# Ledger of designs, part 7: VHH binders against Acetyl-coenzyme A thioesterase (ACOT12)

Target 1, 210 residues: Acetyl-coenzyme A thioesterase (ACOT12), of Homo sapiens (Human) (q8wyk0r340to549)
Amino acid sequence: CIHWDISKQASLSDSNVEALKKLAAKRGWEVTSTVEKIKIYTLEEHDVLSVWVEKHVGSPAHLAYRLLSDFTKRPLWDPHFVSCEVIDWVSEDDQLYHITCPILNDDKPKDLVVLVSRRKPLKDGNTYTVAVKSVILPSVPPSPQYIRSEIICAGFLIHAIDSNSCIVSYFNHMSASILPYFAGNLGGWSKSIEETAASCIQFLENPPDD

## First folded at step 1 (VHH)

Design w06 (framework vhh_7w1s_2)
Fold by ESMFold2-Fast, scan of step 1:
Structure w06 (fold): chain B 210 residues (1-210), chain A 118 residues (1-118)
Amino acid sequence: as target 1 above (210 residues)
Amino acid sequence: QLQLVESGGGLVQAGGSMRLSCAASGFTFDYYMGWHRQAPGKQRELVAKIYGGSTAYDDSVKGRFTISRDNTKNTVYLQMNSLKVEDTAVYYCAAPYEFWLSGDYDYWGQGTQVTVSS
């Protein structure tokens, strides 16, 4: 976990984006599932599992980027998120969010404090980036109501194909603590990923009216 | 062990056609691949790209160039029609490391020269 320091926000935000790019560039990804053109890859390093999910979507890349980078809309399509509230706008492209998750094991629900960093394509590039990671923010300390959880490195890479379509890739570098659960429940995990991806695709292709 | 080997360049007259080939080794069939070109004194620019069945083209070549793939041979082609003198360049095939195209391509072919004379 990194203590959030506003005086160093630009460096921390850029590091968030670079961490996601480094994750995406790792070697050794293995295809685990391909259902309805949704591809799921996994990467096991020691006792850590990373997941990459990819799909061609009938939505302009700039719109998918806008929708996926606005975490206040995440609960509309992702059943693993109950609420997402903005804590602070650290820049036009970087926000701090407080996220709550549903009760999964009849225990306390989880919450997270995350930095979300958005980047448009570099000059001559076609890839949008939305990177997310947990931060320690003293103004939002852990509470007895929730188990404070951690996202080590996750996010979206959105690649423009044409004016009406894009490829959306989701990455998540998961902690060692969930690897035994994932390995023991691969069918359920893959199904959950497929259902969440399908919901995301439907949301992107049929966005809410603004 | 990712390698890209290009072939098919040469001299052609304006209005003519040419097909470039890029043979990939160490790839699986679903990697992103693109064709770039660099004219003397200019920076490299993306011309066309392919991932699975999806393709995209730079405005300067739309309607004239076609990118295609032979998954059995692990080869990507660039069919160039109605060539113009300004299409003269060294053509490179390239793949990003896995799945990002932020302008930084990690794998490049050696390049093949295309010269279009009037």
Scores: ipSAE 0.000, ipTM 0.124, lowest interface PAE 15.4, mean pLDDT 77

Design x01 (framework vhh_7xy4_2)
Fold by ESMFold2-Fast, scan of step 1:
Structure x01 (fold): chain B 210 residues (1-210), chain A 120 residues (1-120)
Amino acid sequence: as target 1 above (210 residues)
Amino acid sequence: QLQLVESGGGLVQPGGSLRLSCAASGFTFSSYAMAWVRQPHGKGLEYIATISGSGGSTYYSDSVKGRFTISRDNAKNTLYLQMNSLKPEDTAMYYCARYWDLSGYEFDYKGQGTQVTVSS
C-alpha cells in the first residue's frame, strides 16, 4: 500500500478513482454465474483474480451512492465487515477509514486502513463512483490484535437508469494470496459473493429510516 | 509498510554488465505490473522497462531494447533488471516502480534507487 501524504492527498484521491475506472474498463471479463439477475464476472490477468458483480437495483442512483459511499453503514449489510470508523475527513468526498473484519480461520481478525474516494457524475454523465484502496497511515499502525490486510483496488460504479432504478457494479482486484482459495473453493466463494450481493440489494431497496 | 528496495548498482566499464534487484514488501507483489525507470543527473525520469504481474509480458524503451532484460520472481517478491552492453549514457539512478493500475499507465510508488555509473 501507498504511504498517505497529506501534501498529495488530492492527487492520491484522484488516482484512487482513476484506478477503479481503469479496472472497470478492462477487457476479458468472463461470466462466472448469474443468480437472481446478479451477474458475477471474473478476470484472470497477471496471475490475479478480479471480480465484478452487477445488479439492476430498484433504487435511485443518488440514494444508492449515498448509502454505499458511507462505509460506517457497511456492517449493516456486509457480513465481512465488523466495524468501519472514520479516521479523518480528507475532503467532503474523500475519507480515511479503519475497518475490522471477522475471524475467518485465522488466529486474529483482519483490519484495514483505506482511502474511500467518492465522485458524483460529471456534467451530462450518469455514473457515480466510490473507489477504495489501502493506504499506510503512521497514526494507525498495525496492532497485535489484527492482521493488517490490503485492498489493492475496489469499489462501486453506480449507473442511473431512470429516476427509480440504477445498475450497481462492484469491482475488486484481489490479492495473489486469495487466488489459491478461489481455485480450491470456487463454489464457496461465489456463494459468499452472491449472498453478500443479495444482502446489499435488500439494504438498498429497503434502506433504514432517516 | 510498502517498501521497494533497489540494489546491485555500481561502477562498471562500457560494455560491461550489471544485474539490479528490487525487493518488494508490504503489498501483493504479483498483482502489480512493475517497472524500472532511471534518472540521469540533472535530467527527468526515463522509462526503461515494464513487466506484467505474471511475468508473461515485457516491454522495453528503444534505448535499451536488446541490451536489458526485465524479469521477476513472484515467490521471492523480487524484480530484476539484467543490463548488458552498458554505455556511458546508461549512467543514472535506477528506480524500481509500481504501476498504480494494472494497465501500466503510471507509477504510484518508487523506491530510493540504486546508482549505476558507466565510465572508463
Scores: ipSAE 0.000, ipTM 0.089, lowest interface PAE 19.9, mean pLDDT 78

Design x02 (framework vhh_7xy4_2)
Fold by ESMFold2-Fast, scan of step 1:
Structure x02 (fold): chain B 210 residues (1-210), chain A 121 residues (1-121)
Amino acid sequence: as target 1 above (210 residues)
Amino acid sequence: QLQLVESGGGLVQPGGSLRLSCAASGFTFSSYAMAWVRQPHGKGLEYIATISGSGGSTYYSDSVKGRFTISRDNAKNTLYLQMNSLKPEDTAMYYCAKDSYEWLYGTFDYKGQGTQVTVSS
């Protein structure tokens, strides 16, 4: 996790996007599950696990991008998030968020401070990008009430297929500490991923009136 | 409420063996994958082994494959780690850990106080 620095704002945001694009371009992904046409791939590199979730969605890519870029709406479809509050608008395309998560198994709830960076396709491209990573922000320090958690590299790549449909891909480069849990309980992880993905698709195909 | 208590560590000579235990309470033990992780003095956490909730699937780090065996007794809410052919580099505090299901965040949701393993002549 990096310390947020206003003097490096543009380079930190661009690095966030570039890291996600590099993750997505890696080779060696293996199909782990296919449920309701939701495909789950994994990539194991030494002691690190990455996950890729992909689904065809009956929604224009630009609309999916708009909806997935606004993390204040994440709790509407993602049961893993209780609240997502904007801390600061770094730019029109880059925001800092404070996220809180539900209590699980009688443990402390988790919280996160993340940078979300969004990019539209370049002139020769058809891919929208929403990149997420944890940052250290002095104004929102760790609190005894929460376990401060980390997203190393995650986000969405949204590929336009035609004017009414797109492919939404979610990537997450996990901490080495998650590898044992994922490997030992793939069925539980697959169910959680599938349910979250299904909720996301429902949200994208039936968006709220805002 | 959720509690994990490790035991079974100690001092052993190279080539020896130890069996670690972890007593779990406060959650439905058989519903969650469990792991053993270790931390050598002054270093970061290192993954050792994982076992599925039913015990049907196991996964090991390359450093311990063929030497360590993870197992569980769901009737007793207990996790085990059988350690054979111990080496000085296995010296560490050993912790059992519970699966969080929150893969999006990449963190352990709980680990106990640990049990010390020292391999030295």
Scores: ipSAE 0.013, ipTM 0.249, lowest interface PAE 8.1, mean pLDDT 80

Design x03 (framework vhh_7xy4_2)
Fold by ESMFold2-Fast, scan of step 1:
Structure x03 (fold): chain B 210 residues (1-210), chain A 121 residues (1-121)
Amino acid sequence: as target 1 above (210 residues)
Amino acid sequence: QLQLVESGGGLVQPGGSLRLSCAASGFTFSSYAMAWVRQPHGKGLEYIATISGSGGSTYYSDSVKGRFTISRDNAKNTLYLQMNSLKPEDTAMYYCATEGRYLFDSSYDYKGQGTQVTVSS
């Protein structure tokens, strides 16, 4: 996890986006499951598991991009998030968030400090990017009430298909050795992933009023 | 609120058997893959076994293959680990865990309180 340095914010934000694009471009993804047209792929590299979730969504790509890049709305569809609060707008397209997660089994709840970097398609392109990674901010240090967690590389690629539909792909690069036994080796789906994906799609196709 | 409660541990002699149970609540149990992991005193977590939501697929670490059997009763929201031919090396705190929580974060905090297994003469 990188210490946030305002003097390097442009390079750190661009690095965030490039890391997600490199993750998405990796070869060797294996289909783990397909239910209700939600596809789940896994990529196992030694002790690291990466997950890719993809679905065709009946929503314009630009709208999906707006909704998914606004992490203050994440708790509306993702039960793994309790709160997402903006710490700072470092640019029009890059924000720092403080995220809190639910308490489980009387453990301390988790929190995260992340950089979210969003990019519109290049001229004549049709893919929107929302990249997220953990950063270290001295102004938001770890606290005794929470277990500070880390996102190494995650985010969304949103590919426009036509004016009313897009393909939303979610990627997450995880670093725990326990994870390979859950996804690629099971042949079974985690309903948590499927339900969270289905909730996301429902949210994108039926967005809330502002 | 997701809750996992392990039980069934204890003190046994080498060659003995134990059956661990994990009572799950707060989520649709039959739709999540479940795992048993263990942590020997002063060491890191070691993966033991995993079972798919339907029970149709199981996976085991090499250290327990042929000795341990993971199973589940979806009607009772309960996960089991049958441990046979126990060895002193199996001494550890045993935890029940769900797949979905691990996939969305890198933490092992989504496990229960654990149940201690001690294998000694």
Scores: ipSAE 0.000, ipTM 0.140, lowest interface PAE 15.2, mean pLDDT 78

Design x04 (framework vhh_7xy4_2)
Fold by ESMFold2-Fast, scan of step 1:
Structure x04 (fold): chain B 210 residues (1-210), chain A 119 residues (1-119)
Amino acid sequence: as target 1 above (210 residues)
Amino acid sequence: QLQLVESGGGLVQPGGSLRLSCAASGFTFSDYYMAWVRQPHGKGLEYIATISYSGGSTYYSDSVKGRFTISRDNAKNTLYLQMNSLKPEDTAMYYCARGDYIWPEYDYKGQGTQVTVSS
């Protein structure tokens, strides 16, 4: 995890976006599962696992981008998030968030401090980007009430298909210190992915506050 | 309903070995990833190892790679941690936990098992 430095904020935000784009461009992704037309891919590289989840969504790309880049709305569809509060607006398109996760059976809940960087398509492009990574921010240090967790590289790529639909891809580069390797085809490991993705799709196709 | 009961801790000299066990009940054990985590006195939780549903995949923190081995017996609903070449830095309360694939959601039950490494 990188220490947040205000003097390098533009460089750190741009590198956040570029890291996600590099992850998405890697070769060797393998289809692991398809449930309810949601495709799940994995990429295993030595001691790390990356996951990619993709689905066609009946929502304009610009709307999906607006909804998915606003992490204050993340708890509305993602059961792994209890709260997401903006710590600082470092620019119109880059924000620092404090995130809390559910309490586990009377144990300490987890929390995260992340940089979220969003970008609209470049000239004559069709892809929106929302990149997320953990940062070390001295003003929000680890506290005894929470287990501080880390995101190495994660986010969304949203590709416009037509005026009413898009492809939403979620990526997460899971460090070996945080998540187990994705292997084995028994049990309910995919249930969390299935339920979270399905909830996200419902949220995007039926947005709140009409 | 859900219970995870750790055992096997104790006092051991540096370079020694211990085997921890975790007896699981109240859920279908073979359907879940399982993990070992530890907590030194007065500090936060530290991840140690994870094992997949079938036991076909294991992962370890850098501090224990090559020294600790996680395993499971799905017929007995039991999780194990074989700890070799123990160091004073391994002194902690050890907990077994239930985790999943997207976020490691850990469920704890009971007080864990204390491991103390000293001469």
Scores: ipSAE 0.000, ipTM 0.132, lowest interface PAE 14.4, mean pLDDT 78

Design x05 (framework vhh_7xy4_2)
Fold by ESMFold2-Fast, scan of step 1:
Structure x05 (fold): chain B 210 residues (1-210), chain A 121 residues (1-121)
Amino acid sequence: as target 1 above (210 residues)
Amino acid sequence: QLQLVESGGGLVQPGGSLRLSCAASGFTFSDYYMAWVRQPHGKGLEYIATISYSGGSTYYSDSVKGRFTISRDNAKNTLYLQMNSLKPEDTAMYYCAKSTYRIYETGQDYKGQGTQVTVSS
């Protein structure tokens, strides 16, 4: 987990985005599940599991990007998030969040301090990026109420198809040790991911009335 | 108006069983994960079990795994907790929650009715 340093803000934010892009570009992904056109891929390397979830959704890419990059709305569709609060604004496109998770197979709930970096498509591109990683922030130290947890590399790549649809891909570079925590066992893990993905799609295709 | 009404608690001897129910109204029940949490007298809230919106995924605290079963009936907007092999340490007020998450939000209050479970001889 990387210490947050104000003098390295641009470097840390750019490295966050680059890490997600490098994860997505890796070869060797294997299809493990396809349910209702939701595709789940896995990549196992050196005792670390990475997950890639993909679905074509009936939502403009720019809207999906806006909704998925606002982590204060994450608890509306993702049952693994209790609260998401902005700690600080690094830039217009980079924010530090404090996230709390439910008590799940533990004595205490988990919490996370993460950097969320969002990027619009570059010249000749059509892919939006939302990258997430844990950081160590002295102003929000570990608390006895929570087990401080870590996201190594995760996020969304949102690829515009036409004016009304996009492909949303979610990536997460996970330690094998955290898989049972979400689902209680390996079989339940896949179903948990499928259901969370379905909830996300429902949210994107039926956004709040704001 | 969101309402959650718990029922089914009571007094049982160690090793006994109880089935709790939660009647939900005021929101689209089938769109939300639901949870059971409990609060022993004079202690904080403790997570017990969570069920996904479809019922396809369930999660349990280590203290109840293998003894309790969470389930839901989306057509009836009802959440259930089947409690087997009850122990004195299961004695608590039991609450259902629209989301496991709101118990940690400032100003959220899941207290109200609840349903008391007492395990003693």
Scores: ipSAE 0.006, ipTM 0.149, lowest interface PAE 15.6, mean pLDDT 78

Design x06 (framework vhh_7xy4_2)
Fold by ESMFold2-Fast, scan of step 1:
Formats: sequence, structure tokens, C-alpha cells
Structure x06 (fold): chain B 210 residues (1-210), chain A 122 residues (1-122)
Amino acid sequence: as target 1 above (210 residues)
Amino acid sequence: QLQLVESGGGLVQPGGSLRLSCAASGFTFSDYYMAWVRQPHGKGLEYIATISYSGGSTYYSDSVKGRFTISRDNAKNTLYLQMNSLKPEDTAMYYCARDEYTITYKGPFDYKGQGTQVTVSS
């Protein structure tokens, strides 16, 4: 995990985006399931598991980007998030969030401190990027009420297809400490991912009025 | 018009070195990941290396790791591939490619240039 340093803000944010794009570019992804045109891929490298979820969505790419890049709205569609609060606006496109999760198998709920870096398509490109990684922020230290968790590399790539539709891809590069859970109950995890993806699609295709 | 123009290929002996260049025009070079790929005669495309838009991240295929170095000069809109310790197996047409990592298509490349031939033989 990277210690947050305001003097290195631009390089940390750019590296966040580059890490997500590098993850997405890896070879060796294997299709593990396809339900209602939601495709789930996995990539296992040594002791690390990565997940890629892909779906064609009947929503303009720019709208999906705005909705998915605003993590304060994440709890509206993702049952794994209880709260997402902005700690600091690092720039127009980069924010620090404090996230809390529900109590599941542990005695304590989990929390996270993350950097979210958002990028519109580059010239001649058609892909929006929302990259997420954990950072160490001294002003928000670990609390005895929560298990401080880590996101190594995760996020969304949103590819415009036409004026009314896009492809939304979610990536997550998981740590070795999670592998025992996957090895013993991969089917339950897959179903949870599928249900969360379906909820996300419903939210994107029927967004709240602003 | 978007263009990628490769140069620097040629005939070299095993153990030799070559530096390939790719001149980009018609788009904002510094906004894109760039890649080198190659195609041996009668075979499919083989990925070699990728570099991020800032040059801060590089990725290599196992076949060239430690021998080839990818780099870029954003001020000159130029991509480079330094090839050392060349082997007969490196003989191929080398292409410069623009890489958006778009998820909808299995190929990671938006555009590929005309290529430059590298032949490694005694």
C-alpha cells in the first residue's frame, strides 16, 4: 500500500490509472461463467486471483461513467458497500474516499481508504476509466471498530459503442490472502458477483433523476 | 490521417543489436499506450512489449525480457525498441501499434503500422 503524499498527487493518480489499464491488458483470462450476457473471467497468477466482469449496457457511456465514478452512489446498487464518504477532493478527477462494508464472516465490519482516479476518453479513443486503489492516509488511521482492508488494483473501463449503449468492464486484482476463501467456495463468490453485476446494470439502465 | 511509420530493421548476425523507431502522426501520441508486436513469416502476430503513455510502466513477453527495451519520446512523437542479443528466432516483421486496451475486442490494438523487417542470420 502507498502512503498518500500530496506533493506526489499527480504521479500517484496517473499510476493508479496505468495499473488498471495494465491489468486489463494481461493475457490468460479464462471465461468462468456467462449468465444473462454477463461474462465473468478469471486470471490466476501464482498466488493472486484477478476478476473481470463484462456486460453490454443500454446506457450512454458518458452517463455510465458519471454514475459509476461517483462512489457516494455506490451503496445504491452494491450491497457490499454501506457508506462511501469523500475525505478530500485531490483534483477535479481524483478523490479520496472512506468506505465501510457490512459485517459478513468476520466479527467486525471492514473499512477502506481509497484513491479513485477518473479519466475521460483520450483523443480518438472511446474508453472511460475509473481506477481504485487503497492508500495509507495518516489522518484516517485504522480503527478498532473495523478491519482495515486493501484494494490493490480495481476499477471500471467503459467503452462507448453507440450513442445509447456501452460495454462496462469491472476489474479487481485480489491478494493472496483471499485465495483460501475462493478455493473452498468459489461458486458462492461467483453468484455474488453475478447478482451485484445485475444490480449495477439495472441501476445504469434506470438511473435516478438528477 | 493517422500514421505509424516503423524504421530501423535490417539484416544482423546472431548476438547483434538493432534499434527500431516508430514515428507517430495524426493523433496525440502522449495520450496512448504503445506496443511492439511481431509476425514471423507464415505465423501469427506475437506480442513483444507495451509502454504506458507516460513511459512509467513497461511490460514484456517472456521471450524478449532482459534483451529488449521499449521506450518513448513524447516530445518527438516517437516509440523505440532497443533489441540486444538478437537470435535467429527474432526474425520477423516488426509492427508499431496503438493500444487502447478496449474490452470489446480480443485484439488490444486500435491501429498497426506498415512494419519493418528484422532478419537475424549468419
Scores: ipSAE 0.000, ipTM 0.155, lowest interface PAE 12.5, mean pLDDT 79

Design x07 (framework vhh_7xy4_2)
Fold by ESMFold2-Fast, scan of step 1:
Structure x07 (fold): chain B 210 residues (1-210), chain A 121 residues (1-121)
Amino acid sequence: as target 1 above (210 residues)
Amino acid sequence: QLQLVESGGGLVQPGGSLRLSCAASGFTFSSYWMAWVRQPHGKGLEYIATISWSGGSTYYSDSVKGRFTISRDNAKNTLYLQMNSLKPEDTAMYYCAAGLYDEYSPLFDYKGQGTQVTVSS
């Protein structure tokens, strides 16, 4: 996690996007689960576990991109999000959000302060990018009511297949500091990911009215 | 039906060593993160070590870092804990666990019967 500096905002936003692309390009992913054509891959690197979830979706890529890049809509399909509020607009494609998560196991609920950077395909490309990372904002410090959590690198790559379908890939690069919250049965963790992915797919294929 | 059977505990003097084993059955061992958890008499559970399904990632509590080593043999469905430089405060019942803190799968048998480790002179 980095301190947010307005003089470096364009560089930080671009770094966010490049970090996600670099994560997605790594080799060594192993298939963990395949249910209802939702593929889950994992990558272990000593003190880090990364997850990649992929599915072919019956939705135009540009629509999936618009829906997934708007984090105010995240609680509609993701049970890990209670609220998502925009803190500040860095640009039309880069926003700072404050996110709150549900209470689990009698712990304080978690909160997050993240930078979300979205990018359309370049020139003749067909891949949309939505990259997320935690940042430190002095204006939104940790509070006694929440455990401030961290996203090192996460997001979506949305690859257009045709005018009515796309491949949606979700990535999350987790640090050792977040793993204690996910220690235990990988099978149970995979089922939670499968359910969240299924919810996301249903949301993308049956979007609510604007 | 998931089953875990711990063994290898015993009485040792401070500075000694022990190796604990956990024999797993009833599930695809190589697909699950595994952990060692201990409980001193009359006290709460303490997480001490966890290992990924492949063995590529290991994590330790500060109280045992540098002294304990967790490992696994997926061909034998067995989890190990090598304990070196044992201290009196390591005295506890030691449990092998799969899904101990799993909020998404309440049907797991969290731990076996345990194996007692006593460190005293």
Scores: ipSAE 0.000, ipTM 0.157, lowest interface PAE 14.1, mean pLDDT 78

Design x08 (from x07 with A98R G99D L100S Y101L D102Y E103F Y104G S105E P106Y L107T F108P; framework vhh_7xy4_2)
Fold by ESMFold2-Fast, scan of step 1:
Structure x08 (fold): chain B 210 residues (1-210), chain A 121 residues (1-121)
Amino acid sequence: as target 1 above (210 residues)
Amino acid sequence: QLQLVESGGGLVQPGGSLRLSCAASGFTFSSYWMAWVRQPHGKGLEYIATISWSGGSTYYSDSVKGRFTISRDNAKNTLYLQMNSLKPEDTAMYYCARDSLYFGEYTPDYKGQGTQVTVSS
């Protein structure tokens, strides 16, 4: 049976959150698109593309945090996710997920094994964090049915503005999540990002649980 | 507790080869992207190569592409850099780093003590 090493998982959780915060703090982001007040920034570093998507959302920050940190709900708004199933609860705020993606270009579908780490704001803070990183689980090895993919660093930063609104920022260091694997086709993939962001905003402003 | 120990550096003639090793301990090596970075005397850190947690993806700086090969052995918790066709410009202290993100100003999460590579006649 699977038993997670708590010391190992605590280290991974801390590095997961810290990596997202470091990515968000980088300088040199360039605006590539602004549609319906959805801003898309990119940062290119030696054949690696980082993406930052930002929008003011008419939803309380704490609600957006709860909805976005629950990856079992991700397929409801993100067409790049077919399934998101909890493998294990590492803690109240850290979960391991198995994710499957749709078939694209007649290739095998992709799958991922990720650690999702969520954090509420620190004392006197107003920023929620949801960080995602690929991990290796011996109990969920790569299988011949899927192309095992990797997320280096991705997630959400949610800034409370007032009791009814927040700014949601999504970051992804690699194109392996919501972007086509081959980055550099901004004319093609930017539309997909815009549509996914719009779907996310609609979901947050009109949540299914009322 | 976290340790990265580099070895394999030395003095070599232009056109020669060296293989660097990095022994990792104190963390789950197989769960992290790893990198090699270098620092020439009196200059800043320069990204050389990165490798994914599984070894399935590798990336190289343009200055070493085709000459250097990064690899890993997750069973031995060891990272390698095979350096071929060495040039005087490759002279630097070489560091093993835990993290795939090193480009210019970005500092890796953790960097080892380093191993000196000197390419000269």
Scores: ipSAE 0.000, ipTM 0.123, lowest interface PAE 16.5, mean pLDDT 78

